# Designs tried in a protein design chat: VH-VL binders against a5d7b1r34to270. Part 8

Target 1, 237 residues: a5d7b1r34to270
Amino acid sequence: APGSQRAALYVHWPYCEKRCSYCNFNKYIPRGVDEAALRRCLVIEAQTLLRLSGVRRVESVFFGGGTPSLASPHTVAAVLEAVAQAAHLPADSEVTLEANPTSASGSRLAAFGAAGVNRLSIGLQSLDDTELQLLGRTHSARDALQTLAEAQRLFPGRVSVDLMLGLPAQQVGPWLRQLQGLLRCCDDHVSLYQLSLERGTTLFTQVQQGALPAPDPELAAEMYQEGRAVLREAGFR

## First folded at step 8 (VH-VL; framework fv_fezakinumab)

Design s22
Fold by ESMFold2-Fast, scan of step 8:
Structure s22 (fold): chain C 237 residues (1-237), chain A 122 residues (1-122), chain B 111 residues (1-111)
Amino acid sequence: as target 1 above (237 residues)
Amino acid sequence: QVQLVQSGAEVKKPGASVKVSCKASGYTFTGYYMHWVRQAPGQGLEWVGWINPKSGGTFYAQKFQGRVTMTRDTSISTAYMELSRLRSDDTAVYYCARWGYSYGFTNAFDIWGRGTLVTVSS
Amino acid sequence: QAVLTQPPSVSGAPGQRVTISCTGSSSNIGSDYNVHWYQQLPGTAPKLLIYGNSNRPSGVPDRFSGSKSGTSASLAITGLQAEDEADYYCQSYDSSLSGWVFGGGTQLTVL
């Protein structure tokens, strides 16, 4: 057979912060989670998949899913070590971790850097405190911007920010003002994500109860197109 | 029962301003967007803009920028549309209409007020 | 001018089928934005008849149906009744105008 292939590895962190906290409680990991056991499972899965697939070079690693910044830096380090044992993980490979501002303190971010993370994707999602509360975020916009500044200090030129669009009741004009404000604080990358309203979420239930209007896909499409134009004009990708 | 009750007919001189009200009942006022649409005599429907009653945020059609202001008072579940520097071609029936979340992920206007006739004449 | 083009009138006899067209362009219907339809009885406010191209609100009979293809949409009314006599408006979103647009309206006469 011809030989090896190159690949990007996606590592799924299955746990997330409370989705609707109304800013009165701190971040948390579900009670009873044995992270040492999860760490071993992730290590075994990574080694097994790489060996079975015949992948010889891993060009990038992305830690995503729920809230990967809730994971122990030791878990991140163990997975990266497992990858390096099963395949070639070049020193210049991009290793990205999705971080929620609430669980991304300066010391914790530095520990992820020591573990092998060299790029961050900060899930800011909104600069409007009401929208953040709607999304179940436990941080304020002010706190998120402070976390972003610290992330940029620790990972200069290697921090992207995630901004949501298409939220219930969200307007194009105010959302574009949020985006423009965010561009004054970003290093080099902003990612725009449209809300996907899924069954089983608190947000889905609130829409069904009539507490929130339904998201408008046409309006979301307009936000995405206008947002892309703003990013292009500012010299962002 | 969901309903939108609008203020009565107005007659104005060119250059004046008019403020139309739309009182909502039978649903959570802050849970739905409020749109404004006008219909000139013998003409079709023309979208003016909307307001989010929860935040007070607004979005206006370009043609009305600088002349229209939308506001709301959540204590009485009432939305307002003020149009300034009136011209004779602003003569129209002005409707308020609700964005209907119960119809899924679409911005269709599911409940309409009866309309307010604004006549602009010299 | 109306941005979406509708025939100014259409007529039919009780029990017949009529179709009302709504023609747009690449910046609205042609960009796959949804089409909604409203019925306006004489002297009344518009009433939502069809949303999202083909869906009926509760209380709207199944003899009303909507469809969309390319840059055009169509409202079909089967089994015409005298109470269907009204003006019908299509609506979509237009990306070049960054706003909602309506058709000029079609007056349905039931003979």
Scores: ipSAE 0.000, ipTM 0.400, lowest interface PAE 18.0, mean pLDDT 79

Design s23
Fold by ESMFold2-Fast, scan of step 8:
Structure s23 (fold): chain C 237 residues (1-237), chain A 122 residues (1-122), chain B 111 residues (1-111)
Amino acid sequence: as target 1 above (237 residues)
Amino acid sequence: QVQLVQSGAEVKKPGASVKVSCKASGYTFTGYYMHWVRQAPGQGLEWVGWINPKSGGTFYAQKFQGRVTMTRDTSISTAYMELSRLRSDDTAVYYCARWGYSYGFTNAFDIWGRGTLVTVSS
Amino acid sequence: QAVLTQPPSVSGAPGQRVTISCTGSSSNIGEGYNVHWYQQLPGTAPKLLIYGNSNRPSGVPDRFSGSKSGTSASLAITGLQAEDEADYYCQSYDSSLSGWVFGGGTQLTVL
């Protein structure tokens, strides 16, 4: 019979390099933020929650939220060390970090690898520079693909890419061509995410003012179904 | 029981390439990163880069990017470091060293090979 | 140039105490990365002496100890013996270089 409590741990990083046009709760990293203090808080929180929950084995850790790739690799390392001290964190546990191409240079990704990260989820979002500008992204598609290649070199077979669908004025055909182009550059996994238009965001305001057409949920559903078919045909899991 | 056995000394001319091997035994080869460190005669230690034998992932110090290539063969538990376009100032003892993946950077390079002398002279 | 700064040499008589310093910056020791120490006897590969600031591997005598404060670390050797004559290197991780960095080395002479 089972003898130990097992869990997956989610670590939330609340800051973004730039406030995303579709994100309501993320903000610019303040000048002079005391990351040492934040690191101590994250460590204490992780240890406390593990102790209170009675978790004895942590099978996976996920660093998500705003832009975790903006965090110091030392902060990531400190949290993982705290988890390993409070519970059993096996060497083969999956440790995933969400990365934005703008803050995910090869050297920075290597530092996260040294800190204990063994899987990456790269928020590419689009291969169309106009769509990236609409989403408030600071990287170009070309820069993002260079980051992807570097990530694949550092973490072969352990890099996932996020692609958004359902953007204002986006059409199925061109979007499917983006996806097919991406599949030629990615051998691991592609995740498809529908744009969620949140009140209080820049994108919501532009749609409300008539500057952009509202996203079409039915068209987004069509993109999702067609995209999954393309992924299945290409053998992606 | 844990050992890292390196290939023998090499003498090369400027512009040539050299490939040094490091054979691991006594532990799970894919459970540890393999680092390469060099030491010029009478000088200190200089980090070259690492390879993760499990994934084949690599990272090199900026000074060596474009000239160094690290690979491994898991079937024989052997790591390789190839350095191209050799210069006389590449003359050094090249060490492989094992690093246990540690979440807090608590682990150090705990096992070292005996070193491979690479001499680059005209 | 070495990224971490060590004195090039130190000396002491048998039975005495010597201390070897290792000075870093905000991107390595100052950021909180651990410091490790290696002993290199003439003609041999480096051997791990201290890891994680102050921990001793099996077989390392307790007369060797390590400490860390701010941007610096120190290796202390008490009860100095002739066989301690060697080069000593500190090491840490540097986030700006995304790699391991070493001190320039300190030659210990036992008089």
Scores: ipSAE 0.052, ipTM 0.621, lowest interface PAE 7.1, mean pLDDT 83

Design s24
Fold by ESMFold2-Fast, scan of step 8:
Structure s24 (fold): chain C 237 residues (1-237), chain A 122 residues (1-122), chain B 111 residues (1-111)
Amino acid sequence: as target 1 above (237 residues)
Amino acid sequence: QVQLVQSGAEVKKPGASVKVSCKASGYTFTGYYMHWVRQAPGQGLEWVGWINPKSGGTFYAQKFQGRVTMTRDTSISTAYMELSRLRSDDTAVYYCARWGYSYGFTNAFDIWGRGTLVTVSS
Amino acid sequence: QAVLTQPPSVSGAPGQRVTISCTGSSSNIGAGYNVHWYQQLPGTAPKLLIYRNSNRPSGVPDRFSGSKSGTSASLAITGLQAEDEADYYCQSYDSSLSGWVFGGGTQLTVL
C-alpha cells in the first residue's frame, strides 16, 4: 500500500529572532508569538498529513525554516510525539534541528536533546564579523565557534556546520582562510552554501540601489572549487 | 526481556575514581538515552546526567560537571559512568536508567538497573 | 532542598485512598514539562509507576492514577494494599537547571 515506503518529514519553523537580510520565506519576527497556538497547529498538521497521505514509516525528521532553535523544546517534543503516534518512527531515526548560534546555548541544546533531537545543523554562515552584520546576524564569530564547540560536545559526530560563499565584496583568499580556521574547530560535516541573490530580500534591494556590489558568480565558483579541495585534503566529506 | 545489569559494589578512598558499568539487553541500545541517578543513604533521588548511546553525546548536571564522564561501548551494549576526585559525600547507590525520548515517548525513565553501591571511605 | 516539593509521609488503611502532591514552579511543571512518578520498594531500584502525567505502564494497576494542574501534580492510590508501602517520587524537567529534577520523596505507610 502507498505509504508503506520510507519517508522524511520536514517541519517548518517560520520565525527568526531577527530577519536575515538574505531571507525571502516566512521568516518574520512577529510582534508576539503565541507558541502554544503554533505548537497545536504543528501537531495537528503533522497528524493530519501523515494520516491522509498514508505514510506509515518516518525514517527522519528535520526541523528547519527560520530559526528552529528559537522554538521551545516542548514544541519539538510535541511534534515528535504526534509523528510517533501517527506513524512508525524507528528508534534509530535521524532527528535534525537547524540552530543559530544566538539561540543555541549549551543548556538549550541539551533541552532539544531531551526533546528527541539527535543531530544538529549549525548555521554559522561566516567567521567574519563584517560579513555576519551584512547577513543581518546577531552573533559574533567568536560566539558561533563557542556554540559549535558546545554542540560537538553534546552531539559528537552528529553536527554539521553551514558556511556561505559568494557574498558581495567577498574575496577567495580571505574566505579560504575562514574555512581553514573553521576546519581546525570542526570534526564532522561542513556544508558550503552559495548565496543566491533573490528578489524581495534586503540584500537584493541594497544591490539594486548600488549600496552593495553584485556578487560575482565566477568568483563564487572559484571559492566553491577551492573550498571543496580544502575540505577533501582535510578529510571532510 | 529488557534488562540493565550493573557492575558490583565498590569501595574507594577519597581522591580516587570509580567507573560503574551498565549492560543493556533486550532492546536496541542506540535507540534510547541512558541516564544516571544516584541516591545517598537515607536520601532522595538525584540526577547526574545522560549519554546518547547513538551519538556518544553527554550532558551532566552542573553539580557534577568536571568530575563525571559518561561513555559507552556499542559493540557490547554497555554504558559507563566514571566519577573522579571522590569525596565521602559521593557515597551513594548509582543507578542507570533508560529514557524513552525517541520511541514510545514515555519521557520517563522506564527501565532501571538494580544500582551499584559506591562507598567512599578512608 | 528538593526543587519539587512532596509531603515527607502519608498513611492509610487497607482499602482506603491516599493522594500524594508534587509542587513545582514556572521553570518545570509550570513550563509544561511532563510529570512522572516512581515507586521504590524497600531495598529496590525505583520502578516507573506513572508517565506523562497520567499514563500507566503495562502491569501497573488502575488503582494508581496521576493528574497535573498548573505548577502541581498529584498521584492518587485507591484500594490501598500492604504491598503499596514504599517511597514515591515525582519527577519533571527543569529548564532553568537544564536537567531532570525529583521530588523529595513521600513514604507511604499502610497501617
Scores: ipSAE 0.000, ipTM 0.464, lowest interface PAE 15.7, mean pLDDT 81

Design s25
Fold by ESMFold2-Fast, scan of step 8:
Structure s25 (fold): chain C 237 residues (1-237), chain A 122 residues (1-122), chain B 111 residues (1-111)
Amino acid sequence: as target 1 above (237 residues)
Amino acid sequence: QVQLVQSGAEVKKPGASVKVSCKASGYTFTGYYMHWVRQAPGQGLEWVGWINPKSGGTFYAQKFQGRVTMTRDTSISTAYMELSRLRSDDTAVYYCARWGYSYGFTNAFDIWGRGTLVTVSS
Amino acid sequence: QAVLTQPPSVSGAPGQRVTISCTGSSSNIGAGYNVHWYQQLPGTAPKLLIYKNSNRPSGVPDRFSGSKSGTSASLAITGLQAEDEADYYCQSYDSSLSGWVFGGGTQLTVL
C-alpha cells in the first residue's frame, strides 16, 4: 500500500512483583518463569504485528502493563531490535518504560537505558506512607524519591511520575501539597490517575465491608481539576 | 572517517578537578553511547561509565560515583568527563569509546579516542 | 581486582599458535553476554580485535580468532608474528554491575 503507516507500539508486560490492592488482575512473576520463552513470544508478536499491519515507521514504543521494570533489560533490547528490523524506528523515537520504585534500582534503570529505553514513567502513586500502604505498595516515600533522583540522573528531562488521586479518606488540601512538593523535585511530566475501585480487589472488599470509607467522586473531580491547574501554572504537562 | 579526538594532557594537584573532552566526527553523535575507560600507567583497562548523548543520561561504575560527572554538548558533538577530588591514584590515561546498543549488550567498543593523560601529583 | 581472569603473560615463537583465556562467571560470560577482545600495542590506544565472540573487524587478519564456551572465552593467534607483541584484553557485560568489565590483560611476548 502507498504511503507509510505510522504507529505507536504498546508492549505489555504481564507480571507484577506482587498483587496491588487496587488492581483487579495482576500476575506474579513466579520463581523460574521462562523469560527467554516470553522474550521470544514478544519478539515474534511485535514482528508479526508490524508485518501484518504494514506499519513502516514506529514513532514511539511504550513498555507498560504490570511492572515492566521487573523485565530483563535483554527482553526490552530484544523487542526494540525486532521493531528496528521490521520497521523504521528513528533514533529520536520515544521509548518509554513504566517502572515501580521497588524494582527500579539505579543499576537496573541504567541497564534499561543501555537496552534502548530513553524515557521513564515512574509509578510513585503517593508520597504519603499511609496511602502507599493502603495501595499495597512495598516502597516508602523516601524510597520513591530516591528512585526518582536516580532516574533523573539517568534520563534527565525524560522522567514522568504517576500520582494517584481519589483514594479513600484522601483530602484535597493535603493531596495538593503532595503534588506541589513533587513538582519541586520532578521533571516536566506528571500524570494524574484517579483510583478506580474494581470488584475483586482487596481494596474493593475493604470498602464494601466498611473498613475503609468509599472514595468520593466529587472530591476526586475537584482534585483532578485543581491538580491540572497546579501543573499548568508550573509549566508541566 | 569516524574518529574521536580527545583534549590534551593535564597535570593536577590532589583535591583538584579535571575535565576531559572527546569530540566525535564522521557519524551521528546521538546515535551511539559514549563510554569512558581509564588505564593507570602499566595497569589494565578500567571502565568508568557511560553517557547517552541523545538523552544526556549517565551511569557510572560504583567506584567513581560521587566523583565523576559526564556531560555532552550536541551542538559540537563533544562528550566530557569531569573527575573531582583527584587523588594520586587517579593518574591514568582516560579514553572515550563509542558503543551502539544492541540485543543483549552485544556490541563492542568499536572506535576509541587516543587517550588523555591525567597526572595527579603534589 | 579484574572481574574477568586472564593469564598475566603468554609467549611463543614466530609461526607458533598461542591461546589467551578469559574466565568469567554466571553474571557475565556465563549469562550469555558476548566477549570482545582488544589489542593494545605499546604506547597506543586499545584497538578492537574480535567482537561478538568470534567476528573480525575489517583489517584484522584471519589468524586471529575467538571462541566462547560456558563461562570462558579464548583468543587464538596462529602464525605468530613479531608485530603481535602487545597487551590483549577481553571484555564482557556484567549484569550484577550493569556495566562493562575487562580482563586484567595478557602481555604477549614473541621470543
Scores: ipSAE 0.011, ipTM 0.555, lowest interface PAE 9.0, mean pLDDT 82

Design s26
Fold by ESMFold2-Fast, scan of step 8:
Structure s26 (fold): chain C 237 residues (1-237), chain A 122 residues (1-122), chain B 111 residues (1-111)
Amino acid sequence: as target 1 above (237 residues)
Amino acid sequence: QVQLVQSGAEVKKPGASVKVSCKASGYTFTGYYMHWVRQAPGQGLEWVGWINPKSGGTFYAQKFQGRVTMTRDTSISTAYMELSRLRSDDTAVYYCARWGYSYGFTNAFDIWGRGTLVTVSS
Amino acid sequence: QAVLTQPPSVSGAPGQRVTISCTGSSSNIGAGYNVHWYQQLPGTAPKLLIYYNSNRPSGVPDRFSGSKSGTSASLAITGLQAEDEADYYCQSYDSSLSGWVFGGGTQLTVL
């Protein structure tokens, strides 16, 4: 069929370093991870999906899910090699890895680059240390900015940063100042996404118990609209 | 057409410094890292270091720490490698090479300069 | 001393097959880093021959192929031709050195 020969591949890393207060993932890091076995499973899954789908060309690969920056660069390399053997993976394919600042040192980021990653998405989430603590993040704003600087040196023009909006205690003015500060440090892309309160998370429980105010959907909408305007004015997409 | 044009051969005395240039054309200079690799006469390839033309950030192989400096001039799309306190065993052809993370999944040195012969003799 | 080990030389007659090995360690190829191959004709700069273990750049004939397994990689050349006479270098990344490493090179002689 027309267009059926081309695809984007999503590779799911099932583990997180810590359960985030807003996350609702099915899997957590076991006491001992047999990564060799997991690597074999991911390789087989990639080969099988490509074979069964009839895909002839893979134009992008995205490593996401829990915390892909916890994976061994060997596992990333093995998956990409399997993709290249099962289908055509052009030299201009985008290979993106989601990175958490706590597990993405400069040496580790360089190792992912050498393994085949050519684009990063860094989960900064906030430049406010209190907000990061509320979200259950294990990194500080300073740690995240250091990781961002290292990523930009290693992946010039190919680094995206994720910033959250709509947190229970968050106000429009301070959040816009965070965004503007971030734009002075970013050279490529910024992604904005709204917090979703999901059952079973620590943050959901705190809101339900009245320990935190419920997020205001109107304020979240205002943040999104004004944030998009700031991004457009600064030339970001 | 993508190409890297290097400066001409140099003859230096021990203790001197040499600065080799590499002018890029046919692509976005700041979109790719520039690496330097050397090859002594009749010997293999040895990696020296890299520069990120966008940021000016550099990383050098441990063997060259304290003696090599890499710079660039984005206005003329040119990268430079300066090696100081030259020894006779620094005699080699020095290559610049492009390394692409920005638009490809190659991770290889896909475009090379023709090389600059640096001779160190007393 | 080179970090990646290649045989110093290999030879074959026109039309034959040769294989050039590249042996690394747990800090480079064994850590999962990709292997690239370069061809250097006498008096010229190296040319990218194989990238990302087994992929060919435009203009490189199918006679050249690469593979990687464990801590080693290999370059296979089939249907040898006189113009294949050159030095061949493997390359990878080494995490302990935080840098790029090359094999010592293999001189291919077409007899």
Scores: ipSAE 0.000, ipTM 0.444, lowest interface PAE 17.1, mean pLDDT 81

Design s27
Fold by ESMFold2-Fast, scan of step 8:
Structure s27 (fold): chain C 237 residues (1-237), chain A 122 residues (1-122), chain B 111 residues (1-111)
Amino acid sequence: as target 1 above (237 residues)
Amino acid sequence: QVQLVQSGAEVKKPGASVKVSCKASGYTFTGYYMHWVRQAPGQGLEWVGWINPKSGGTFYAQKFQGRVTMTRDTSISTAYMELSRLRSDDTAVYYCARWGYSYGFTNAFDIWGRGTLVTVSS
Amino acid sequence: QAVLTQPPSVSGAPGQRVTISCTGSSSNIGAGYNVHWYQQLPGTAPKLLIYRNNQRPSGVPDRFSGSKSGTSASLAITGLQAEDEADYYCQSYDSSLSGWVFGGGTQLTVL
């Protein structure tokens, strides 16, 4: 009998509801996309990859990329079923879905739970409406917090949030107040990451044209250091 | 081998609450969702809600919002459903059922408890 | 009322074929969600009979088969036996309710 080869499976969802200003791999999903055809392709891809790689055991599954919360829960279920048929997917495997507050209503989150998702990663990014607008987000901070509360209700202890730092015109004090506010309503993982300006994005063009100040890497470094200290003090991991 | 054992029949007065248990054995309790389904005498099946034993996360049918609470105790592989402010039309057999994803079943209730009769009468 | 519509009863003679329909809507079967079927013998818990439209669990004879088209599904039972007398329920997921929905049940009588 072959030894067990183990892997984590990353399932890439290539579409977004709306193109983000800071991420060049995000793509708008057309109205007429045949999701049944896409679902079939994802299933075939997962089975083929597992067969060719010789992987016999899948320890975890992560749905990421553009906006996986736009996918039909039926598509998520079909992929997980295909993985379980091609390799051993333990009953207690972690199945994580990235969700955007603009496309993650409580009803959709519950449907993903029914499909087999047992962890959520919420792309919050900021609690400042002006910063969300700069990032091309269509949700308000209040809408995002409502989505977070609903996610925590459906997936207690299994929701993480992403918070960005180093945005143009962002200051250390106000950003730390955002983080502290988030910690009062989040008892799970918090991930901090620095904005990088990528060529070909709207945000890069606006900075290049002088419409926005360039991000200050010294302030970003200070935010990251102070933010990690705040998280450590609060017991987040 | 795989088994769901439910608590015994209950008789309650209107306005009381009832807590039904479902003890799992023969599989990894935290690897499967647990659903609750009820059936009034001579009537059909009605879905109440689910709990994810791994996280404790729950979702309830709108009809039961505010009256039902689902919990679990992973140390004894047991799920609970508590229904409060009981009415006569809550008289039913209450089933727990496993969502059997890992056996090649997608969103099917593959293993059922034998049911707990809850009678609400004056 | 039940979200999925089934006939309340159906009957057949031993050895005959019967078909039980299950009609849904655009938020459940019509949205592409799978249909499952359960058999409930008198005084017992439901037992999974068909999952994912047309798949049989171990121990279920091939006399039982399922199909799905559009907003509807069907359970076919061939070679009827006295032991098949039971209530049959279809089930699907409903995206508008974010939950599971059942048909009203069909009582099968073998005459």
Scores: ipSAE 0.000, ipTM 0.487, lowest interface PAE 13.9, mean pLDDT 81

Design s28
Fold by ESMFold2-Fast, scan of step 8:
Structure s28 (fold): chain C 237 residues (1-237), chain A 122 residues (1-122), chain B 111 residues (1-111)
Amino acid sequence: as target 1 above (237 residues)
Amino acid sequence: QVQLVQSGAEVKKPGASVKVSCKASGYTFTGYYMHWVRQAPGQGLEWVGWINPKSGGTFYAQKFQGRVTMTRDTSISTAYMELSRLRSDDTAVYYCARWGYSYGFTNAFDIWGRGTLVTVSS
Amino acid sequence: QAVLTQPPSVSGAPGQRVTISCTGSSSNIGAGYNVHWYQQLPGTAPKLLIYGNSNRPSGVPDRFSGSKSGTSASLAITGLQAEDEADYYCQSYDESLSGWVFGGGTQLTVL
């Protein structure tokens, strides 16, 4: 009906600090990127999209893509300001930003909060330093947990974390211990993601060359089932 | 209609702590961030930190890290700022102020409490 | 010490125009963050005068205006009146501090 059209807005940040070993489509940020120009382009794109679509109410905004936590808080704020100007963006709308622990200090996360972000999705992926290295992550498990603690202080009850399963050489017992440890530190949603070996990725090439064992689908299935049971027992979704 | 009512003046000894309250009325308490700003006698304004009353999330200026704690009670629409290990140079009027009705850095401190004088004397 | 720089005082005669400057750096005004202005009458809490560089809240007369250029902002008061005697503070956000910052304040005297 006229006046009742609603939408969720996805804002794509195309850059990553470093290309992840499991990513197919990744854009590494080159030295000297003019973020002011990019910010202006994102604002114009959001305004144009809303104008052309006739959307009157934006119920949620999600900043995703590469590594949105690399964007300046000013850029995030400018996009939200443009959306609020072009359509009705309720003050209690969910505004989520995907964050990588390597680019998400407590002060930076606080700046995103000031910009209008009210929910975080943190790509932890693992609490094992060897697994993090395998995934091409530059942060340690301790750094990731520190970021999580800071995020939870800034966004209590509104921080979700992503944990990978099915990694090469990964075993059920140690992975379940990681999950149980993580749940002692979480007060919101936990998402479990199975590793997918995509042709064209660094990780796929390493497995193909015999540098890494292929993930075991039986163990991955067991991890998922056991992980779901642990989450249910702990009262998580 | 929209109003922020702060607790009364306090006199404290160095090393003590003080807890100032700010009661909101006339608007949805959880819809707006609450900031704390102080002003020493004859001096300028200094930002202390903010609390999001909806979630309880807080952030403090580096100068006050480890000494300030901000909380709120949504059942009575009241925000609190507690400052510990008081020094004589903490003597100031402490204001609560409402921030943001929309998004981004366009919003400002649009409603202020009348201030609470905290005197720290040896 | 204040992060934003304002002159400590400014003066004018009734009916004249005065301007109050606010100078920042690359981490605040120079980074594009908005500037807000507050008026503080003696013995009272600050009152929002200008927000988002140049917007006036309801009840603020047209003779108050704000502008921003580069790393600086200005508050202009035209048709100066005795009731305008007050302290004026600029404010912005500083991304290196991840917090709000104020100017040192400017005392306006109507001579």
Scores: ipSAE 0.510, ipTM 0.772, lowest interface PAE 2.6, mean pLDDT 85

